# Ledger of designs, part 45: miniprotein binders against q9h3h3

Target 1, 235 residues: q9h3h3
Amino acid sequence: EDGFTAEHLAAEAMAADMDPWLVFDARTTPATELDAWLAKYPPSQVTRYGDPGSPNSEPVGWIAVYGQGYSPNSGDVQGLQAAWEALQTSGRPITPGTLRQLAITHHVLSGKWLMHLAPGFKLDHAWAGIARAVVEGQLQVAKVSPRAKEGGRQVICVYTDDFTDRLGVLEADSAIRAAGIKCLLTYKPDVYTYLGIYRANRWHLCPTLYESRFQLGGSARGSRVLDRANNVELT
Short names: E, the ipSAE of ESMFold2; O, the ipSAE of OpenDDE; V2, 0.75 times the mean of E and O plus 0.25 times the DockQ between their complexes.

## First folded at step 5 (miniprotein)

Design u15
Fold by ESMFold2-Fast, scan of step 5:
Structure u15 (fold): chain B 235 residues (1-235), chain A 81 residues (1-81)
Amino acid sequence: as target 1 above (235 residues)
Amino acid sequence: DRYRITVTVEGLDEELFREVVEEVREFAEELGLEVTVEYRDGRVTIVIEGLPKEAVEKLWERIAELAKELGFRVTVTIEEL
């Protein structure tokens, strides 16, 4: 198994964000249209750069579903990036706590549960479940990557508005599990994405804050969630 | 909304168990709530019932800080009553 460098992952994320998105917006579109939209754009078939035999002829960066109450707030990303450059040159230690304070100061609070699945029926089924939960109001917003020409797994991102609201993060995990999702989930605050904190980063930080594993028996919430920064396991 | 929190620590360090129990008891006393503590081979389980959401957040924060400072793993179960 091989991963990409932090620079490559950051460049890929920026390119996807800049390209067009396929969006089902529940704020303006009736929920009754969701099933037809999901059938038209299964993520296993939507290609990153378009091709014959694909639902899309043009590039697609992300496939997204916006809930009725979705109100985007990215915070002050420019201020965050300027403060990050200053921090890197200051010699002050770079820790999860330092990044948390930077995010709070600049109101960059959103985060996301991530799941990685191979292209195919299981991915499309998982995305349909997440999309329905978003449209029904159990989740706020989600997106899934299109199929890359190199192959490999696709990612579903389920967002929460405040990564410092631990109960809110857990409620999102529960809603994902209630939607029938059983795979491994990891939670990453968007501040880490903006600052390029990925696997094998130079600061040796864990790139995610939480890890959720499905538990079939004996668990009140349907999963075990590990708080990786604080050695707390939630059941 | 009221919540039940169950805090469980496994290990052989009895002093660590006392630290966790005391942290939870002090918090519960401030709220006028009772704490149930059970010790079994290599495990302590602490239960508090009747916590409002704000108190759940504060207790989680205290337990997380303690676990981080002392370098141990704690299991927390949160149930809405």
Scores: ipSAE 0.013, ipTM 0.581, lowest interface PAE 6.6, mean pLDDT 83

Design u16
Fold by OpenDDE base, second read of step 6:
Structure u16 (fold): chain B 235 residues (1-235), chain A 81 residues (1-81)
Amino acid sequence: as target 1 above (235 residues)
Amino acid sequence: DRYRITVTVEGLDEELFREVVEEVREFAEELGLEVTVEYRDGRVTIVIEGLPKEAVEKLYERIAELAEELGFRVTVTIEEL
């Protein structure tokens, strides 16, 4: 059952990058307008194709919030892809360490915490918490998928600038937890996206580097973060 | 109720296309379903027909998880048959 699922979010994420985004940019828009924007565009009601009666009349790829410190930096994705093709043809072993070195070499260091939520109040509330944390400068940038026609789970992505900075990754987890989010979080580097590293890939690479589970009465972060590659808890 | 799922993937190279299609095929085979795959100009369209509702939900969850894992964008349409 698990395989069909790569392909579906793969195309929708690319099509959604090509479609218009609903963006709240804290660099140009006063923070006082955030609540009105959230009320106008609740993610559970914003539809992917601008369905009749939705807040959007046109297709929406993503709903996003940009923080004051947000600077888009994708690195050298083309150089990364060329180096990846050359690596595959070389027959050299491909490891998480190999991908990390490719990412560093080409400055493709962004990554994201991911949470999947059913459409509705819990999603809209989680998104509002994240959007506020972004506008307040606790997080840099986040996006949420619009409602699919099928009514499946929507994803919230919370980005960090460097997946190799464990402290920054953990700080973002803490900020997400402080925003009141208690669901499972998984962390994925964007390099794994650009190189097509998926579940059940031929290299047996886990595309998710970290997992965060909420813990009542745990550490100051309120979560347990697992390094999936090493099966080690990050304290 | 039976459903059709149409998955459209854009910007895949031929190798990524094969890996994606194999994974969908394995899923559909586990359910005893037929998969139709079209590749044109870097766009993959995958169609699975005859999914029970429970399989649609699982498939969508798996699609959601895997596309996040893959970081691709996919367009999924679900149609009741």
Scores: ipSAE 0.000, ipTM 0.240, lowest interface PAE 11.1, mean pLDDT 80
Fold by ESMFold2-Fast, scan of step 5:
Structure u16 (fold): chain B 235 residues (1-235), chain A 81 residues (1-81)
Amino acid sequence: as target 1 above (235 residues)
Amino acid sequence: DRYRITVTVEGLDEELFREVVEEVREFAEELGLEVTVEYRDGRVTIVIEGLPKEAVEKLYERIAELAEELGFRVTVTIEEL
């Protein structure tokens, strides 16, 4: 937000994906080891580029937890990118509908619920809750950013496998709320991330499909979810 | 499996309430399902039970299209039975 451009954000995302990840993989690691792993690698203390005073001496791009049933499928990202370039040169309108069609055609369907929290107890507590929900099978996969050198907010990403499966997206929101999370959540399809589309892009696309707000006792699901494009509030 | 959907609209005039109720009733009739409708204090609440997952998504899309077309906001609750 502080002079950050789409190019800067894309470069940072690429670097994080290329650097090593700290992973708890429930497909191969007993659930009983999770608490020790969380204590060893609290996100508020893991540094992006390594520090003798932190849990890591080497760079860490992401801290992740993979669920027992997690089966990654990124789809045809290369085909998506080629089709996006063709769309831009075709003179056809670029709309949410055309992006959705490209994503479906190339099977680039994953998306994520995002929460942004300052480094500290609240972040570490939220991450521990999410990680336990993943290992217990209520969520599929999640990751959290390490602490940046300049000390900004960190992000927790909770993934679903198909952003077009509305009920699946809402079930993930419910599971996040059941894990004790009360902060604002926003949902973004990965297709926007792969194409480098962020807020204030030249195509006037909103990469955020849903916003979730905690609401005690006012909702069967534990939250109010706004479908941003369609003027629908889900309770 | 099977779902209950509750559609609530507030602050609309009589004509717009009828549009929402008619949209939901027509959808339910195609599936052979009953609709419960309550009007109270400038609010309409519509309930359908027994919807399969595919029908929930289709109904949601129809309601979303209507909301966008008429420029109003609708509240939807979806529960698995």
Scores: ipSAE 0.390, ipTM 0.800, lowest interface PAE 2.5, mean pLDDT 86

Design u17
Fold by OpenDDE base, second read of step 6:
Structure u17 (fold): chain B 235 residues (1-235), chain A 81 residues (1-81)
Amino acid sequence: as target 1 above (235 residues)
Amino acid sequence: DRYRITVTVEGLDEELFREVVEEVREFAEELGLEVTVEYRDGRVTIVIEGLPKEAVEKLLLRIAELAKELGFRVTVTIEEL
């Protein structure tokens, strides 16, 4: 009975962000080494705590690939958090529009497509597809969670620079689909993560802005993207 | 009035089960609710406890849409707490 509280998942995510990352950085490492790196560190085998017989002896928070164009920019997260506390104290209505304006004001614009996959070949294959797309410059940055002891699903996160740029969000979906990924994708802004707006929020805010479903024979993008805030199909 | 909802999904495709579980988790999480998920013998059981009455109808609609879209049989049990 894996009753993960939103708080437990948040605490695990924060702990994972503090542990060492296994990174392939295309800015410093030749693309020709990617296949060997993927073979050395398949996500289904990399363990969160460096279990005996795993490829990693030390704890790993994330496995990540950085593209040539990757530039880490988190914006003013501290200013965002202060403004969020002030907003909560004011008793003003909090809407997706409010969060969007906070994000813009503090330049906290990053977001990610999320996919959840069981440990195994499908996960490792999906990750290899994403990692190649990142190294080839179709995507900027991606990360995957290591295998947990409990054998739960692993998450692949594919980032975009601006969740307010619908075209960039849709282009990343198209690149993910072109990498051969057919599972459900959900898009979550990082501002929601920084503000503790998990799915479980007292404001009834959906933390997922977009959903992508793969369609056989569908549009040129191979997916149907739903804007959840407006309940409008974008593709 | 708070409710326990048990969603049972039966089928062979674990990938589609995960989609259902994620959507139900999304919904439950949106409400601040814990979600218990059990996988046994090609059956997924999702338990959500503490749903307000107004959310029950929304969840049922969402589950029904998913079941229709993905071609799964879904059984939903609703218990008042």
Scores: ipSAE 0.005, ipTM 0.266, lowest interface PAE 11.1, mean pLDDT 81
Fold by ESMFold2-Fast, scan of step 5:
Structure u17 (fold): chain B 235 residues (1-235), chain A 81 residues (1-81)
Amino acid sequence: as target 1 above (235 residues)
Amino acid sequence: DRYRITVTVEGLDEELFREVVEEVREFAEELGLEVTVEYRDGRVTIVIEGLPKEAVEKLLLRIAELAKELGFRVTVTIEEL
């Protein structure tokens, strides 16, 4: 219904990406310094626009941890956007398969597991677990949003290199679960973010590919993952 | 690295069970692998062992497309051997 909602969300995401980040970079910083860094910058206390009473006086867009092997590759986003415009004017159907092919052609392959948590101990504890898994090499890279002025939920994003590599996506889910995370997770390819595919898109595409629910016993993985487009459950 | 894939479909539709079994069997035969099929309590379970990582992804894509086309839910268990 609101044609501006997706544009507004994209603008907010871009602003966060452009503002300074607080980064623990395991490629250059000893793992022994992680616990002190986590204590200094708990995401429930780091404010989006800075506050004298918080750990930061200046704006912070994201709090991130880079693994030792992290090597960013965003692909050809400009070529992706040009191809997207051409696809829309061509009259061809807009489907998950067509978007997958555009992403592959332009090497825009990264994606992320998302978890949304209220500010507080549970968020800080979850982030600490994820950060340790990244520094120990079970995950590649992760980031968490700072606390918004409104006090709404914050998001932890755990990235994988290639959303078309289902086994890699599932291995990341397993590593998240092994880190003690029990909340709902959803997986979104970055191509959807670049093309503005959010919840109420006009092409009626599901904005996430997978949904992971924690489950004790009966499953070797510790979770059940639903492929939302195809009604396939992965265990 | 080799994998075991277990495909499970629940329901009472014998035609649906046949379609799923045949899809997995055809894929397994292309790789020279055997498939085990069991029918119990309105459920068909299909097991294929010895798949390399790339073949797992191809099988998952084929199963996902079949599930979407025929409008049913399937459970796939993936184990590294």
Scores: ipSAE 0.277, ipTM 0.742, lowest interface PAE 3.2, mean pLDDT 84

Design u18
Fold by ESMFold2-Fast, scan of step 5:
Structure u18 (fold): chain B 235 residues (1-235), chain A 81 residues (1-81)
Amino acid sequence: as target 1 above (235 residues)
Amino acid sequence: DRYRITVTVEGLDEELFREVVEEVREFAEELGLEVTVEYRDGRVTIVIEGLPKEAVEKLLYRIAELADELGFRVTVTIEEL
């Protein structure tokens, strides 16, 4: 239940990326330290700008967990942005396919499953499950937003290396479900973020490629995944 | 490392069912795999087992393209064996 405009949310996202992050890095920190770290920094209590009585006195942009095999690769974002400007000038149609091709050409392939939860026990429990899956190697990297002063929902982002790898995206969904997550998930490629494509864009592009809904019982996978562009439901 | 894919289409259009079955059969034949097909009133279900990871990606792409072309929703269940 976000009452903010897309412009306001985009500005806050940029600020969060620039502020310091609280990171549990499994590449350099023993897995045995994770439970203490999670207890010290529950996302429902970590404040965006610091506060007496919270775990942090200074601003925190994101709380993140890096898996042991995590190797950050944003691709050639500069080349992507230049090519996007050229594409817009060319008069060529702007479609999901042309954007996908730009992303492939410039190796801007990462994407993420998003879940939005209110501050509280359920958020902290969900984050702990995701963080353990990352440290155990079932997911590669994840982050969660700190608590905003206005008390809106917080977001957990679970990244995959390649949004064009449908099976990899689905494997991440399965790992999220195996971690006990039951809320709605949506999947967004980072290329849309880098190009500033949000809701109600002029090209009528849907930045959400997949939507995952929990199945209450009986299914082998635990979820239904809708490919929003192609009328395909993956189960 | 090997996968079972189940493709389900609901509707009453026999031409639609035929198109989906032939697309999956043709793909399976290239890989030397068998396809199981069941028709019921209003539904066709197609099962193919033994697909490697790369083949699953290619099949999903072809099914998505066909679903978009035909204007119908297709349900695909992916299971790791």
Scores: ipSAE 0.011, ipTM 0.475, lowest interface PAE 9.7, mean pLDDT 82

Design u19
Fold by OpenDDE base, second read of step 6:
Structure u19 (fold): chain B 235 residues (1-235), chain A 81 residues (1-81)
Amino acid sequence: as target 1 above (235 residues)
Amino acid sequence: DRYRITVTVEGLDEELFREVVEEVREFAEELGLEVTVEYRDGRVTIVIEGLPKEAVEKLLWRIARLAKELGFRVTVTIEEL
């Protein structure tokens, strides 16, 4: 039984990104078609491998919505990875500030608000709210994971262009809350994903920069946002 | 006493999958143990062999925490070797 190394797992994770995406692109598709698309491909029914009776017959990696202002920019991920390997070899201290500087230097600045929801009506309703906010231009891009066979939580990712722009990160939180989302949100820079910075890593780096908790009757944002690196409330 | 731990994780997306595997890998590397991982049909099976009892408890705590925070289901089998 050929045990897959962590490298084979990183490759299978990459295979989910290589599987076809179900995309609504607001740049090419009229906003009036969004409701029909959402009804055709509810995330709780779209299956990862195209199970019999699902809306999809083929494997689906992600379901995504692109806004009118969406422009894919991943930066220099290869240069980032090379610099990261060199940094590890140098034995220099690695801090959140180090990762921030690497991200800036290589223009790998994207990040995402993450929410985890059980399959069902609440997920589909949350996704519909997010998708509408993207098409209306309040958010740039979002994706949701398809349903797995064994019924784990699905993740909705709402992207921002720059994790170093604190105002842009907070504006996206406000737009998510305005879409009716009340669950816990966590914000993760893509640089942390590309460098393999996960929870309990050997550098003790927190991969989540921000946490958003819904608050009734609070600020205009309807949430409390915690900067986890500095342990400071922003809202 | 040494243990084999089999962790089955279901319903992971790519990002959550990588986080779980890396967490288990880092834990095993700290102990000088190898990790075998199988992924099939949205299910990840992670096997670690040769864990001391104290390490099993620590791993279970990490996995339970991660599962709670990331919202996935975990099945853990513990076998004495």
Scores: ipSAE 0.019, ipTM 0.318, lowest interface PAE 5.9, mean pLDDT 82
Fold by ESMFold2-Fast, scan of step 5:
Structure u19 (fold): chain B 235 residues (1-235), chain A 81 residues (1-81)
Amino acid sequence: as target 1 above (235 residues)
Amino acid sequence: DRYRITVTVEGLDEELFREVVEEVREFAEELGLEVTVEYRDGRVTIVIEGLPKEAVEKLLWRIARLAKELGFRVTVTIEEL
């Protein structure tokens, strides 16, 4: 019965990726146009399936901003999926280490910092801050979900190109904090997403590697990052 | 680019402090770098400066593995010089 929710979430994620995206691409669009674009498409008002009262009349899967230096590299996702099927039938233990090795072998290295916010001014303000950081070069790429018909929290995803590069992951966290973000952040490698591994999975794998909490006075970087698999706190 | 790493462990386990200090010192010696170690009531602080990015990654991996194996918490501060 719990499986129903996991299937629903996976189906919704796939549908969002397949539907049209609203993109500000700093590789081809002047940075001076960003503020007007943000005003036209605030994520609290852009609806998932379109509405006459919203900025969009047609479905929108994601609202995204691409930085000037953004160069997408998803790796060999097909090879990863084939290797995952083989691993499941091989009898080898399925652990975070074996999944990490599959990701490295197939160059599926991207990951993302996630923040979940209720629709409203705080969400729109946070997204604007992230979008400006992307266009200014402190972050590479980000996206935010549109408003669901039933309501609920929306998610901002801020990507890094290599989840095995801990310094790069921490630099992204610092840039998010410098953009004024104070909410809880969690970091998830895309390999888990491509393999359909969510919170409730039969291998008991935790797809979240890091948690970042805003904290003043206790850290030089303004946040504390917990490595969830280990007793290591990064400041 | 070069980095300063500060490793802090809190507790009352002198053997644990020794393990962490030795792990960091051995790593630093392989790179020809000096470490500074400070002991205070219930805390050891270890500082190493001049690490290139790839060496920081290796040190973080070694510390994380040691922390997991011995079941203790480590705080690591990373500063770019």
Scores: ipSAE 0.242, ipTM 0.726, lowest interface PAE 4.0, mean pLDDT 85

Design u2
Fold by ESMFold2-Fast, scan of step 5:
Structure u2 (fold): chain B 235 residues (1-235), chain A 81 residues (1-81)
Amino acid sequence: as target 1 above (235 residues)
Amino acid sequence: DRYRITVTVEGLDEELFREVVEEVREFAEELGLEVTVEYRDGRVTIVIEGLPLEAVEKLFERIAELAKELGFRVTVTIEEL
């Protein structure tokens, strides 16, 4: 995606997860405070490692909004990792189907819609729309990356609780489109993230399960959704 | 901050596809956008690239209006490059 290797991308993801997050938690914070929080922490201005001239002086890994009903469930990641090591040494083919079964067995079911946008007003506007949809209950949880020193695009991640629930995945896409988002979206199950499946992975697996493209006036959702694994159009 | 728009026009009357293509090319030239066109299997696929997003969206609106006037089905996808 950015020209980095799968190992580099996995290491950066781990570092971001370990650094502090800026969180608007709708479970404990009134919705009326969201607009002020968004104005204080626009993702185009929040720096990854801190800067006196930005909203943050210390490192920020992610900027996140939690919905009122959000309840994190990562499943059995330790069991997933052990089974993944066994699968790699077994000689059995590594396919989307075998990874799906591994995820189901270990209850690692969450996934996310991804969108990549350049730093600027459009990114901040898109994030504000997503954040409002989360606080209003149309989406469960979302996060956006801070601005890197090298520049480049930032990513907004919109999570669903079960990547095997096609209806839930499509409902999230619809809610993203209703928030005014028109860019390309791709859907990635978290099991792929835990196992290091990125564009340049060793197994040559497609790193995403679905893609969504905005469709002007031709759909109630405003998008076409393709199941990349089965080459089937869902909307 | 560059955008790609893919427009697919479908219908049985291929004669009217040329009218859609010519109008699209004229609009694109006015807006300074790049256009590539392919005819295949009773459809026309038009790929438009350029800056800013407002210009490509304006071209989309004109294509959709023209297709509606001619009675064709239009499928449009938009992505940021």
Scores: ipSAE 0.000, ipTM 0.105, lowest interface PAE 21.9, mean pLDDT 76

Design u20 (at its last look DockQ between E and O 0.91; V2 from the best seeds 0.00; counts 0 for: pae E 7.0 > 1.5, pTM O .737 < .8)
Fold by OpenDDE base, second read of step 6:
Structure u20 (fold): chain B 235 residues (1-235), chain A 81 residues (1-81)
Amino acid sequence: as target 1 above (235 residues)
Amino acid sequence: DRYRITVTVEGLDEELFREVVEEVREFAEELGLEVTVEYRDGRVTIVIEGLPKEAVEKLLERIIELAKELGFRVTVTIEEL
């Protein structure tokens, strides 16, 4: 249990979003430069605060890769937050269905597959696989956290445009698996992040909608995806 | 893009089995699709082929609702054809 309170993780994520990003944008940079960029900025070596001897001299919030089809669409996050405050004040029951409807109403539909990896070769190799899949158009956008001073696990986030499109969520899982990643994946909608819904929230909402486990010799996807809200297995 | 859906349901009695199969058949018939149903040792396997993307989501929603109401274990395989 990584002992960071949900509040600490939220504050750290917000601070990271405000710091400069190291970005490879496939829309403006030739795909042939990806390998040189990956070699220059391996996530296990890039430090959050630009430590001496790191590839970065300045603070880095995230390392990201944007695909050719990437279009940033965050929806109406302010309207979402206002509606969420009004809902909390109303005393109405809050369910996963309620959050889904808020997300749809305000067009805040993005979500992400998350994987947590220790710093080192396995992380850098996983990131290189994901970055290639993004540049090749199998995935739209991904980011990885830089190395923290405390040497904690780094997170890779692989985004999908719509958390309500189960097929799109499953296609992204398949692409991640095709990139050679075998670790546990969890899927989290961005609406849950914007509304401050983390583990052990007062509404007992699971902040993770899906869990993907790698499976040898299974379906064409090579994974088993559990819908946690409904306790349904998707293969 | 067309899809194959394989639904496996465990823990159904004969009455609940009939209800689940009838609902899935009605859905497939509305789309002009064939449904294959297999029953083995309290496990039901339902296969539907040729589903458009939009129909996959609708079918998944219905299966999930049924699973919640009846408290049975559902596994769904989705394959692009």
Scores: ipSAE 0.158, ipTM 0.657, lowest interface PAE 1.5, mean pLDDT 85
Fold by ESMFold2-Fast, scan of step 5:
Structure u20 (fold): chain B 235 residues (1-235), chain A 81 residues (1-81)
Amino acid sequence: as target 1 above (235 residues)
Amino acid sequence: DRYRITVTVEGLDEELFREVVEEVREFAEELGLEVTVEYRDGRVTIVIEGLPKEAVEKLLERIIELAKELGFRVTVTIEEL
């Protein structure tokens, strides 16, 4: 079941990436336009495949905000994929360390903090806070899934440039907390996404590197961050 | 861009506490920095101040590897000064 679940999730992710995105690009759009854009496209109301009753009549894969200083670097994804096929064929062990080295070699370093929220006011409020942090330069880029036809939870993804830069990952967590976000966050390197490493993967790898929990008063940063594989807590 | 790192370990035996303290102390010594160590109620707390960003990353790597090798949980607090 692990293989099936991972393949199914990867196929859904690919479909979303291929469909059109609704983008607020702070590099070309004045920050003063953000509130109107957020009011026009609340993620709880934007439907995955379009609906006459929603803000969109056409399919939407993602709703995204790009910061003024955002400079994307996807690395050599094709080289990563080729190396991954070779690794699987070789019979060598698939471990977090091996995937980390593969990512470094091919410069596929980006990663993201994930939060899953039910459609509704709390999701829209959280997204608005994240979007404002991106436009004000505290975060670089973020996206949120549209409302699925099945009515499940939606995901907000907040990206960082380099998953091996722990301070950068923690800085993003702090900025998310400063934006008023109190729900559970998990951090996933994009290399895991490109290679189809999800919760139920065939290699039984933990699909996320960090888990962040809001903590009022007890932490200097407002959260506890657990390094899941290494049993280390960062505060 | 200087940092204070606080390393806290609880519930380990004296030998493992010593291992963590020496790992942090050795790293700090290489950088000419002072280490403050406190033992209270089955807990050791180690503080280093004045670390540049690149040194914080190296220290975290060493602590994480040590925790993994010895099979214990450690808490690290990172503050930008």
Scores: ipSAE 0.337, ipTM 0.759, lowest interface PAE 2.7, mean pLDDT 83
Fold by ESMFold2, look of step 7:
Structure u20 (fold): chain B 235 residues (1-235), chain A 81 residues (1-81)
Amino acid sequence: as target 1 above (235 residues)
Amino acid sequence: DRYRITVTVEGLDEELFREVVEEVREFAEELGLEVTVEYRDGRVTIVIEGLPKEAVEKLLERIIELAKELGFRVTVTIEEL
């Protein structure tokens, strides 16, 4: 619930990227096998390093579901990182607009809705709903962190392919809400992740573009989405 | 797909709302769309119907720029028709 938690989990996520992932890939696996896979690998029981009694005997960095339309394209991450270093030495202002342009120039356009949940039935239920939405085509790709030794919150990341496409980001929010998710969601473009920019950074950049809050009673969307940079609500 | 966009601006007197209304009206006229404007109780509500998806993104960008220039808060409601 605190702002540091998202950045801490993002740093742990980067460290986990190098370990093997557990993947349900709808492009090569029939949808009818999803329920069995979810039952075998609940995120509250899959352990980061393969603890005794876990369903996994080896380390797991992430548990992921790829939708039938998933086509991975990280863009020019190396060029992005080089341009970022050059920008820092240039003396030019570093602003959210500058990062947006770097992301566009290098085609690093993906971003993700993030939710943080304690290990247990609520996490496993939320993940199952998200995974089904991915396999059914309402979402493209999602991942969830495994259980760490310390009993901290786990993170579900739901990806979109273009953070500049506001309607696409809002459609993903709507699909997440339709899966029964009521917790706070925050949206972070992957450019911030690849550049290691966290909430407490020297440039005072806010890596969170949007916050989504479930709206009781509500309007057509069932949520209110705040554009953090511009203080504009999208409902 | 077509959209209805409702822009709500609060906290300004009606004399200052005209710039927002004119920006939205100009945007709508470029697309041949009608604009409905209601003033009530320190609130301006501006409705455009029939926007294609790409026009919604352009409208949001113009509204955001205007909100920064004038220093006010807006709420944008987006409905698919």
Scores: ipSAE 0.014, ipTM 0.589, lowest interface PAE 7.0, mean pLDDT 83
ESMFold2 (binder alone), look of step 7: mean pLDDT 77; pTM 0.718
OpenDDE base, look of step 7: ipSAE 0.044; ipTM 0.565

